# VHH binders against IgGFc-binding protein (FCGBP), part 2

Target 1, 184 residues: IgGFc-binding protein (FCGBP), of Homo sapiens (Human) (q9y6r7r2070to2253)
Amino acid sequence: AECQAWGDPHYVTLDGHRFNFQGTCEYLLSAPCHGPPLGAENFTVTVANEHRGSQAVSYTRSVTLQIYNHSLTLSARWPRKLQVDGVFVTLPFQLDSLLHAHLSGADVVVTTTSGLSLAFDGDSFVRLRVPAAYAGSLCGLCGNYNQDPADDLKAVGGKPAGWQVGGAQGCGECVSKPCPSPCT

## First folded at step 4 (VHH)

Design pa6 (from k2 with S52Y; framework vhh_3k1k_2)
Fold by ESMFold2-Fast, scan of step 4:
Structure pa6 (fold): chain B 184 residues (1-184), chain A 118 residues (1-118)
Amino acid sequence: as target 1 above (184 residues)
Amino acid sequence: QVQLVESGGALVQPGGSLRLSCAASGFTFSDYYMRWYRQAPGKEREWVAGIYSSGSTISYEDSVKGRFTISRDDARNTVYLQMNSLKPEDTAVYYCARDEWYYGMDVWGQGTQVTVSS
């Protein structure tokens, strides 16, 4: 199943729920709640948003994937490039046959042997594909992946801002609210 | 005033068919994703079917696929659930709900009772 964030930004969860959200903080996009299913890899995907010109809408600034004790960052500030643990790498990139990253047109695509994949076009379009093994175990803006789109935001009272996990002070509507930890 | 009103619930025999209607008022119906839910006696409410604006994207819970069909008529502000090959396990109060994108399900109807028995 695929979760998407695009434009200013529009979200489509793993269960097909559609919503718009103009927050400018860092938000949990997807991570296993209380750890991954047995035999599955642990991971965390976060998105950081910003204003571009107009303060009425926000856009994706960067996407970060934490997996295999490494941090991979894709950013609109460096299109067609990938940082691994803060260092730019040459594409195509691979890590011990566990993870591969390559260019596909404008997209940088990261794939894992477990079937997880993340793509970012360096401008506004993020795509996250998650294997069926994670069904029912996920938290974040991409939803819980339980085939019921109505409950995707229920853990945070139906408000996407409840998934804020970081960002500078004053970053937007969620600056004063504590956030769930992706590692609990 | 924003409102959803369900109708069409009845007592039917196993194997029978029934069509539920949900009439919407007080908002621009064509802008909203609409859903059907049900709640059986002593059980939690469960999602049944959903239809996006314009009717182009439709989804169902696995146990009703092939038996139930969701549709909408935006000119009449109505969403429908056509239920075929009804089973005793389909006995429940059926609810219509409006999906307000950002806030989730923000408007619910009062429900209509469907009973499948001899």
Scores: ipSAE 0.000, ipTM 0.119, lowest interface PAE 16.5, mean pLDDT 72

Design pa8 (from k2 with S52W; framework vhh_3k1k_2)
Fold by ESMFold2-Fast, scan of step 4:
Structure pa8 (fold): chain B 184 residues (1-184), chain A 118 residues (1-118)
Amino acid sequence: as target 1 above (184 residues)
Amino acid sequence: QVQLVESGGALVQPGGSLRLSCAASGFTFSDYYMRWYRQAPGKEREWVAGIWSSGSTISYEDSVKGRFTISRDDARNTVYLQMNSLKPEDTAVYYCARDEWYYGMDVWGQGTQVTVSS
């Protein structure tokens, strides 16, 4: 299943729900927050947003994938480039047989052998593809991959349904800030 | 303490019916989307059905549509799964889960075994 973030930004979750979210912090896009399925890779994808000419909307500044004890960052400031652990690498790049990164048109595409894939066009379009093995184990702006195709959840109060439950907006909303006690 | 406890699992013959219950405690039940999942031997856990507060949104996995009915009783803090026309393929451990959309399924029950066999 695929999650998308594009434009100012618009989101389509792994279950196909659509919503808009405006913010300029680093947000959790997707991760197995309660632990990955047995035999599956643990990972974290975060997205950092910024204003571009208008403070009413935000745009993608960078996307970071943490996997295999490494940090891979794609940034709008450096289109068609990849940083691994803070250092620019030449594309195509590979980490043994586990992960490779290459250019595909305007996109930098990072793919793992397990089927996890992250693409960023260096401007506004982020695509995350997640294997079916992660169904029901994920959290973040891409949704929990609950396999429920119902669209009604996106209509609740103008925010993702999970952010309204219990009245909390979530400790994962801004990755760099401390989480309130009930969230951890 | 937040807790979900499933009950109702049994051995039934093909074509039989069974009602599963999931009792919730330690949180405001009516504020949460509730879901049923199942896991067959050697298989990944799969989604079965979901229900929003007061039944305002109900959805099912395609293979159980028309046979299974999810419902909830917010006054009793319980979600139910009525299973009709059971097939051997429905044999699995059934789990209920609390859906925190942004945080994923953050509370799971311990499961109840359903076996459909002659």
Scores: ipSAE 0.018, ipTM 0.466, lowest interface PAE 6.4, mean pLDDT 76

Design pa9 (from k2 with G104D; framework vhh_3k1k_2)
Fold by ESMFold2-Fast, scan of step 4:
Structure pa9 (fold): chain B 184 residues (1-184), chain A 118 residues (1-118)
Amino acid sequence: as target 1 above (184 residues)
Amino acid sequence: QVQLVESGGALVQPGGSLRLSCAASGFTFSDYYMRWYRQAPGKEREWVAGISSSGSTISYEDSVKGRFTISRDDARNTVYLQMNSLKPEDTAVYYCARDEWYYDMDVWGQGTQVTVSS
């Protein structure tokens, strides 16, 4: 199933629920809440947002995937490029046979052999595809993947701001107001 | 301080129209999802309509789809509910609310009475 974040930003969860959230900090997009299902890979995806030309709305600044003891970062600050553990790599990139990253038009696309996929256009559009093996085990803005969009966000027990990670250093510029608590 | 103030409620004939307004103050209005709720005497409060902070996502309760339109004016810190083809069953106190988290309101207006009767 696919989770999307685009524009200013609009979200579609793995269960198809639609919502908007104008946070300017770093947020958990998706990760297993209580460890991954047996045989499935552990991972964490976070998104960092910022204001861009508009006081009222936020945009995706970067998206980070942590998997296989590595950190992969895609950013609007460096479109069409990928950082692995803080170092730019040449695309296409391979980590053994487990993970591959390549350019697809404007997108940098990261795929794993297990079927996990993350794409970012370097501007505003993030797409996360998660294998069905993770159904019911996930937390974050993308929902719990339990196939019921009506209870997706509330069933995981979080507020959008409650999925904040990384503290104040993950917060984008708050030009017109102080960063919302807990951006301190 | 953080406040929502509603206006526009009135007595109207069936088939009539009303526009409700909700003026927000004390917070960055443009950052929040806004919703309208209603409550008839002796009944629980029910959700009517919602509009995202960007205005791009709009949703309605089934019984009001095609008749009610929610909109916002961020320059005026105001959310609106345009109600057309009003029915007696639309009679209720209408509340404007700030949506902190998917139908979990943290700020409510005082309410404005809408009565649909001949």
Scores: ipSAE 0.000, ipTM 0.150, lowest interface PAE 14.1, mean pLDDT 73

Design pb18 (from k13 with D57Y S59Y; framework vhh_3k1k_2)
Fold by ESMFold2-Fast, scan of step 4:
Structure pb18 (fold): chain B 184 residues (1-184), chain A 119 residues (1-119)
Amino acid sequence: as target 1 above (184 residues)
Amino acid sequence: QVQLVESGGALVQPGGSLRLSCAASGFTFSYYAMRWYRQAPGKEREWVAGITGSGGYTYYEDSVKGRFTISRDDARNTVYLQMNSLKPEDTAVYYCAKSYDTEYLFDYWGQGTQVTVSS
């Protein structure tokens, strides 16, 4: 199954739930809530959002995959490039026999041997593909992958801002709770 | 600039308890999610627990849920891990991590604190 975020941004969870969310902090996109299934890789994917011009909408600034004790970052600030542990690498890139990254049109695509895949077009479109082995074990904006889209935000009170993992205190909270001014 | 200093690790008997502390400096502590990880000899570093900087959401690895509690004291720039009902399988070096700096996207790791659960 595939989770998508595009534009200003629109989300489609691994269970097919659709929602819009204008938070401007760093959010958990997907990670095992209670550890990975037996034999599966542990990972964390986060997205950092920002305003670009309008304060009414946010856009994806960067997406980061933590896996194999490494941090891989894709960003709108460096389209068609990949940082591994803060250092730009040449594409195509291999991390042992476990992970490879390559260019596919505008996308930088990162894949693991287990079938986990992350793609970012350097502008607005994030795609995360997660193997079926993770079904029912995930948390984050991409949902819990349990084939029930109504459950995807329940763990955080139905609010996408509840998946905030970085940024200013209260940043992103304003999109779930009315505020006098947008959170920065 | 960013500093994380873990402490509280010790040798304890199975069924015992420990509280680990992580003292943070060099950043606005209350803004960031904090996490605990652990690494046993010959194994990869694994996530244990996390706490957000807003909303008060906590999350745990399944094997520690109900036994471990993560908490934070923003006035003291400290995150805690209360560990109860310790098992030999909990033996590891425990590390504190700051959530990604969205500008640089790095976790900041300290030296860790050794927890040994042995009879």
Scores: ipSAE 0.000, ipTM 0.119, lowest interface PAE 14.9, mean pLDDT 72

Design pb19 (from k13 with D57Y S59E; framework vhh_3k1k_2)
Fold by ESMFold2-Fast, scan of step 4:
Structure pb19 (fold): chain B 184 residues (1-184), chain A 119 residues (1-119)
Amino acid sequence: as target 1 above (184 residues)
Amino acid sequence: QVQLVESGGALVQPGGSLRLSCAASGFTFSYYAMRWYRQAPGKEREWVAGITGSGGYTEYEDSVKGRFTISRDDARNTVYLQMNSLKPEDTAVYYCAKSYDTEYLFDYWGQGTQVTVSS
């Protein structure tokens, strides 16, 4: 299954739910929030958004994949390039036979041996593919991957802003302090 | 996978000061808000302080406002808690957490560092 974020930005979750969200903070796109399924790798994908001349809409500034104790960052500020742990690498890139990154047209594509795949066009289009083994275990803007689009985002009270994990001073929603739980 | 290592805990007298450190690895440190929690014997863990990934916004539990200061050094992947005017009630094991913005989600906790305030 594939989750997409594109444009100003439009989202399509792993279960096919569609929504728009204009947040300008840093958000959890996908992670196994209660630990990965047995035998599956742990990972975290985050997106950082920004304004681009209009205060009415936001755009993807960067997307980061954290996996195998490494951080891989793709950014609109360096199209067609990849940072690994803060250092630019030459593409195609391979990390311990566990992860490969290469150019495909405008996209930088990162693929793991577990079947996880992340692509970014250096401008606005993010594609995340997650293996079926993660079904039902995921949290974030890409949804819980339980094959039911109607319950995407339920874990955060139905609001995309609930997945904020960082950002500037204007982004105060439940970041520096705990959010109220739906299950008080 | 994610590693958080707290340090700096010690025995101090009331009115004393301590600086706690949390060294982080295994994730893009600057992207995540960081929090300090504490747990006293027989009590639940409570949130103490938090700082956004940008460092531009900090928040504190009411009982520590004006006494504690959270800060971060993204070049060193470290978050700090400066504790001043310590009270016996501050005695606890202090934990560093990489936060998600929902408290019921899994946070990565370190082993903790013991702070004891007594004569």
Scores: ipSAE 0.006, ipTM 0.375, lowest interface PAE 9.6, mean pLDDT 74

Design pd1 (from e4 with D56Y; framework vhh_enristomig)
Fold by ESMFold2-Fast, scan of step 4:
Structure pd1 (fold): chain B 184 residues (1-184), chain A 118 residues (1-118)
Amino acid sequence: as target 1 above (184 residues)
Amino acid sequence: EVQLLESGGGEVQPGGSLRLSCAASGFTFSTYWISWYRQAPGKQREWVSTISSGGYTNYAESVKGRFTISRDNAKNTLYLQMSSLRAEDTAVYYCAAEPYYSGTYDYWGQGTLVTVKP
């Protein structure tokens, strides 16, 4: 199943629930809430949002995957490039036999041996594919992956802003100005 | 310098209540996700509950409806309100801090013992 975040940004959860959220902070996109299922990899995906030319909507600034004790960051500030632990790497990139990253059209695509993949076009479109083994174990903006879209946001108390991480320093304009979307 | 200090543990009868506290210092508490873990004698450490920087909460199924996690960012303190305690809740309880929900913790406390005895 695939979760998408695109444009200003529009979200489609792993269960197909559609919603819009204009937060300008850093948010949990997906992670195992209770630890990973037996035999599955632990991971965390976060998205950091910002305003671009309009205070009414936000856009994806960067997306970060934490897995195998490494941090992989894709950003609109440097399209078609990948940072691993804060350092730019040459694509295609391989982390042992566990993970590789490559260019596919406009996208930088990161794929693990277990079938987890994250793609970002360097502008506005994030796609996260998660193996079926994680069904029912996930939380974040991408939902809980239990094949019932009606309860995807119940894990956050019904509020996308509840998935905020990184505090005020992850919130572009919210640090210095009131924002139309919820921040810290 | 960085410290997480748990308190509030003790002995209680089945069905009783306890409130644990975790006082944090030396880092920007308000930006961190903070979790409670526990370790019972002879068992692996297990996750109990997490609260995000934005106030979202998650609970292990075994404690859902009985425990409530909360935070006071002005006091740099995490709480765990435990009710309807059971013998299987007997464990050393630890707080742990991570910058986002990753399972990789920057800081761990020293633990506080909770014993549920008839």
Scores: ipSAE 0.006, ipTM 0.171, lowest interface PAE 9.9, mean pLDDT 73

Design pd2 (from e4 with D56R; framework vhh_enristomig)
Fold by ESMFold2-Fast, scan of step 4:
Structure pd2 (fold): chain B 184 residues (1-184), chain A 118 residues (1-118)
Amino acid sequence: as target 1 above (184 residues)
Amino acid sequence: EVQLLESGGGEVQPGGSLRLSCAASGFTFSTYWISWYRQAPGKQREWVSTISSGGRTNYAESVKGRFTISRDNAKNTLYLQMSSLRAEDTAVYYCAAEPYYSGTYDYWGQGTLVTVKP
C-alpha cells in the first residue's frame, strides 16, 4: 500500500483516506506504534514542513527515514541528493545489502530488501510504500494500515497535529514571527 | 540597490480584470521563489500565490481559477493576472522574494492598491 504527501500538502493514507494538513513542524509520517511485527524491521519516517511563500499552506522541507540504526534524509534544500547520517553520499548507494538508494527522474528512491520504499522529488511529492506485514501496526499521518480509512487519524482524535514530534524546536521558519506553538 | 516595485493597481468594477507587475532589481531574480501577498484594511497580510524558480505555481483557495501568477526572468518581472474580481479582492498587493526554500523573505515591495468598487 502507498501513502502520499504532495503539493501544499495533500495526504493519502495507506488505507486511502484523503486529507489536507498545513502544519509547519516535524511530524511522524509512519512508524510501528508498539514495535514491529515479528520478523519485520523497525523504522521511523518523519516529515518536516515549512511555509513556502504561503502563510495559509505548508510544503515538505525534508523527509527522514530511520532504519538499521541509520538516518537517511531527503530535502527540498538539496534535490536529487541523499544524506546518510548527516553525510552526502553518491547515488546509487547501498547499505549492507539491506537498503538501496538511486535516482529515478527527479526522485530519490530508497528501497529495502523487505519491500519498504520511500521516494521524494526534492520539491513536493513524498511516497511511502509499506509491506503488508505491517498491516494494523502503524501510527502517524499515513494511518494505521488496518484497511479501514475511517480510523486512520483516530489515535490522535482526528487531529493530524497530534503526530507532531520534536516540539516547537522542530517547527519550520515562519515568515515574520516564530513558528506557532503548538504547531498546527 | 535591491528593490521590488509593484505596479498595475487601480480601481475596477466587480467582474473586471487587472494585471499586476513586480519589477525586481539588484539580485538574481531567476533563482528566487516569488510570491504575491495582499492586505485589506484592518486585516492581516495574507498569501495569494507563489511561483518557484522552476515555474511551479500555487494559489490560495480564494483566488484559485481566477488569478494566474507568471514570471519573465529575462525582464526580472513577476505578474499576477486577476480576473473575475470581487469586492473581497480589495487590498494592497505586495510581492516578496525568498531564496530556494529559505522560509524567510529577503525582499518585500511597497505594494500597489487594488480597489474593486461596484
Scores: ipSAE 0.000, ipTM 0.130, lowest interface PAE 16.5, mean pLDDT 73

Design pd3 (from e4 with N58Y; framework vhh_enristomig)
Fold by ESMFold2-Fast, scan of step 4:
Structure pd3 (fold): chain B 184 residues (1-184), chain A 118 residues (1-118)
Amino acid sequence: as target 1 above (184 residues)
Amino acid sequence: EVQLLESGGGEVQPGGSLRLSCAASGFTFSTYWISWYRQAPGKQREWVSTISSGGDTYYAESVKGRFTISRDNAKNTLYLQMSSLRAEDTAVYYCAAEPYYSGTYDYWGQGTLVTVKP
């Protein structure tokens, strides 16, 4: 299943639910809520958003994948480039045959051998594909992947902003109001 | 049909207190995030405070520790308790409703004037 974020940004969850969210902080896009299913990889995907020209809408600034004890970052600030553990790498890139990254049109695409895939066009379009093995185990803006699109936003009381991570330091331009920081 | 009606504004001395209310009708108040904004004469509209549907509160640095936002879902009413008021707090105060923390508001009130006079 595929989760998408595009434009200012619009979201489509792994269960196909559509919604709009204009937050300017760092948010959990997807991760296993209580650890991965047996035999599945643990991972975390976060997105950081910012204002661009208008304070009424936000855009994706960067997306980060944490997997295999490594951090991979794609950013609108360096289109068509990938940072691995804070260091730019040459594309195509591979990590011990577990993960490959390459350019596909405008996108930088990161794919794992298990079928997890993350793509970002360096401007506004993020796509996350997650293997069926994760069904029902995920949290974040991409939903819980339980094949019921109506309940994806219920994971945080129906509020996408509840998935904020990193506090105020994770926020881009929070000009009109500060980033929400729900207490644990 | 849909309304946000602010009240409680008026004149107050520096160091004084006021409580603003925003009465909501025509939508499901309890599921909305509600914010207070203010606009001083000749200045841009400024965010003051937000309360989530779940009761989490957020404040602009300039009012933190002096203002308290709260909501009463049974009465469909939002409150702003203002204390230690300063001349700089003089503004028209507006409430605004959004379905979640988006920065895009479905509804705005007409505003209530607060004047802090020396």
Scores: ipSAE 0.000, ipTM 0.145, lowest interface PAE 13.7, mean pLDDT 71

Design pd4 (from e4 with D56R N58Y; framework vhh_enristomig)
Fold by ESMFold2-Fast, scan of step 4:
Structure pd4 (fold): chain B 184 residues (1-184), chain A 118 residues (1-118)
Amino acid sequence: as target 1 above (184 residues)
Amino acid sequence: EVQLLESGGGEVQPGGSLRLSCAASGFTFSTYWISWYRQAPGKQREWVSTISSGGRTYYAESVKGRFTISRDNAKNTLYLQMSSLRAEDTAVYYCAAEPYYSGTYDYWGQGTLVTVKP
């Protein structure tokens, strides 16, 4: 199943629910809420948003995948490049035979042998594909992946659950610098 | 004591406008995220809009472009300007306060009824 974020930004969850969100802090895009299913990899995907002129809308600044004790960051500030643990790497890149990153047109695409895939075009389009094994176990802006889009908004009274990981009092401070994270 | 008190509800015709207010007391209003929720007859309560402590605004798709949320920290008051009202906007409107985006609210108001009738 695929979750998308694009433009100012528009979101489509893993269950197909569509919504818009204009926050400028770091947000949980997807992660197992109560641990991964037995035998599945643990991961966290976060997105950091910013303004680009208009204060009425926000845009994706960067997307970060935390997996295998490593942090992989893609950013609009460095299109077609990948940071691994804060260091730029040469593409195509391979991490411990389990994760591969390569260029595909404008996109940097990160894939794992388990089927997790993250792509970012360096401007505004984020795509996350999550294996079916995670169905029902996920939180974040991408939804809970339980095949019921209506259920995604019930847990928090109509608001998407688990979307902010940076402090709310710090949201204004995220506009021109990396957002503070994590929130507990 | 802590209170959130909604006002400004009433009856309007489709296409009309209303301005709701939520007066807050007993907590540091300026540091809170404040949201509008609504509950239509026979339905679950749904989120309408949120304004952050810094003034950032967020809207449900059903109201985007028609409703505007704002706050006046000097008056400890939250507003919802509603325009182009539709029959499906008929609901009791509640304000709710949380210290950051948690989905867990410290305080809820009593609600104000909005009825959109021809």
Scores: ipSAE 0.013, ipTM 0.276, lowest interface PAE 8.1, mean pLDDT 74

Design pd5 (from e4 with S52R D56Y; framework vhh_enristomig)
Fold by ESMFold2-Fast, scan of step 4:
Structure pd5 (fold): chain B 184 residues (1-184), chain A 118 residues (1-118)
Amino acid sequence: as target 1 above (184 residues)
Amino acid sequence: EVQLLESGGGEVQPGGSLRLSCAASGFTFSTYWISWYRQAPGKQREWVSTIRSGGYTNYAESVKGRFTISRDNAKNTLYLQMSSLRAEDTAVYYCAAEPYYSGTYDYWGQGTLVTVKP
């Protein structure tokens, strides 16, 4: 299953739910809520959004994957490049036999041996593929992956802004407001 | 059960340095995102810095280049190395922990006071 964020931005969750969200903070895109299923790797994907010439609409500035105790960042500020732990690497990139990253047209594509995949075109299109082993264990804008699209946004009262991460620094009037419940 | 215990606060002169620590127990520290917040007298609590489970860090504009956040997962401890301290940094500093999802902090510490006096 694939989760998408594209344009200004439009979202499609892992269960196929479609919605639009114009937040300009950093948001949790996907992660296991309480740890990964047995045998599955742990990960966190976040997206940072910004305004581009208009405060009425936001765009993806960067997407970060945290896995294997490393941080991998893709950004519209450096199209076709990848940072690993804050340092630019040469593509194709290999981390042991666990993870590789390569260029595919405009996209930088990161894949793991377990089937997790993240792609970003350096402009606005993010695609995240998550293995079926994670079904029912995920939180974030991409939904809970339980094959019921009606409940994908329930965990924070149905509001995508509830997936904001960190202290809400740089979020206009969105400051550091905790959501009512993390994964309800 | 669950505890976050801040330490390392104290009085320093402007331009000085301090290292704050936050010792955590009762939860799986290595998977949590941990943040430093501060609250100055008469002001609202403000975010200072966050470090995530994978080591990625973020900083408030007011502290960039002066403060460094780090974690030691083997010791379940969060650190904040503060340098070039200013009178405006005088505040009670808190650590806060949240699991993978955003916008909710499961646990807060009781705070440690930092005073920058001329």
Scores: ipSAE 0.000, ipTM 0.149, lowest interface PAE 14.8, mean pLDDT 71

Design pd7 (from e4 with D56K S102E; framework vhh_enristomig)
Fold by ESMFold2-Fast, scan of step 4:
Structure pd7 (fold): chain B 184 residues (1-184), chain A 118 residues (1-118)
Amino acid sequence: as target 1 above (184 residues)
Amino acid sequence: EVQLLESGGGEVQPGGSLRLSCAASGFTFSTYWISWYRQAPGKQREWVSTISSGGKTNYAESVKGRFTISRDNAKNTLYLQMSSLRAEDTAVYYCAAEPYYEGTYDYWGQGTLVTVKP
């Protein structure tokens, strides 16, 4: 199943639910709620959003994948580049034979041997593909992956802002102003 | 080829009701999650409601208790029953469809205009 965040930003969950959310902080995109299924990899994907010249909408600033005790960051500030544990790496990149990263057009694509993959075009489009083994075990903006999109946001009281992580330090800067009230 | 065609829009007084329809063709309607979106003049497009292939529903906070989404799989048609309409509901309403577990194929209709006019 695939989860997407694109544009200003539009979200499509792993169960196909669609919504718009204009937060400018860092948010949990996807992670196991109660630990990963037995035999599956643990991971966390977060997305950081910001304003770009207009306070009415937000855009993806960066997306971070934490897996295998490593942190991988893709950002609009360095299109077509990847940071691993805070250090830029040369693409194509291989981490412990478990994870590969390569360029595909404008996208930096990260794939794992378990079938988890993350892609970011360095501008506005994030794609996360999650194997069926995680069905029903996930939390975050991408939903719970239980094959019913109608309940994906209910665990957060129905509010996408409830998935904010990192407190105020995770908030993007507004043009000439501090970030919106949830971040300040 | 997927086609979605909205209908049922028009002018209505505040507090009135309208029922929108979305006729679908070119795909297996019963397996799709289908949503209503709207776009008011000068504003961005916003999500209104979604109904799953199994009939479970979800709604934006601004329309909960006033709007009801439903589907008729035998007729390949999606509905939005709108009640207690307010001036703020004035918008072009769009139907959108996506297959189960498929994230990239956003099929959109052409829209139908709803005007809430005193």
Scores: ipSAE 0.000, ipTM 0.114, lowest interface PAE 17.5, mean pLDDT 71

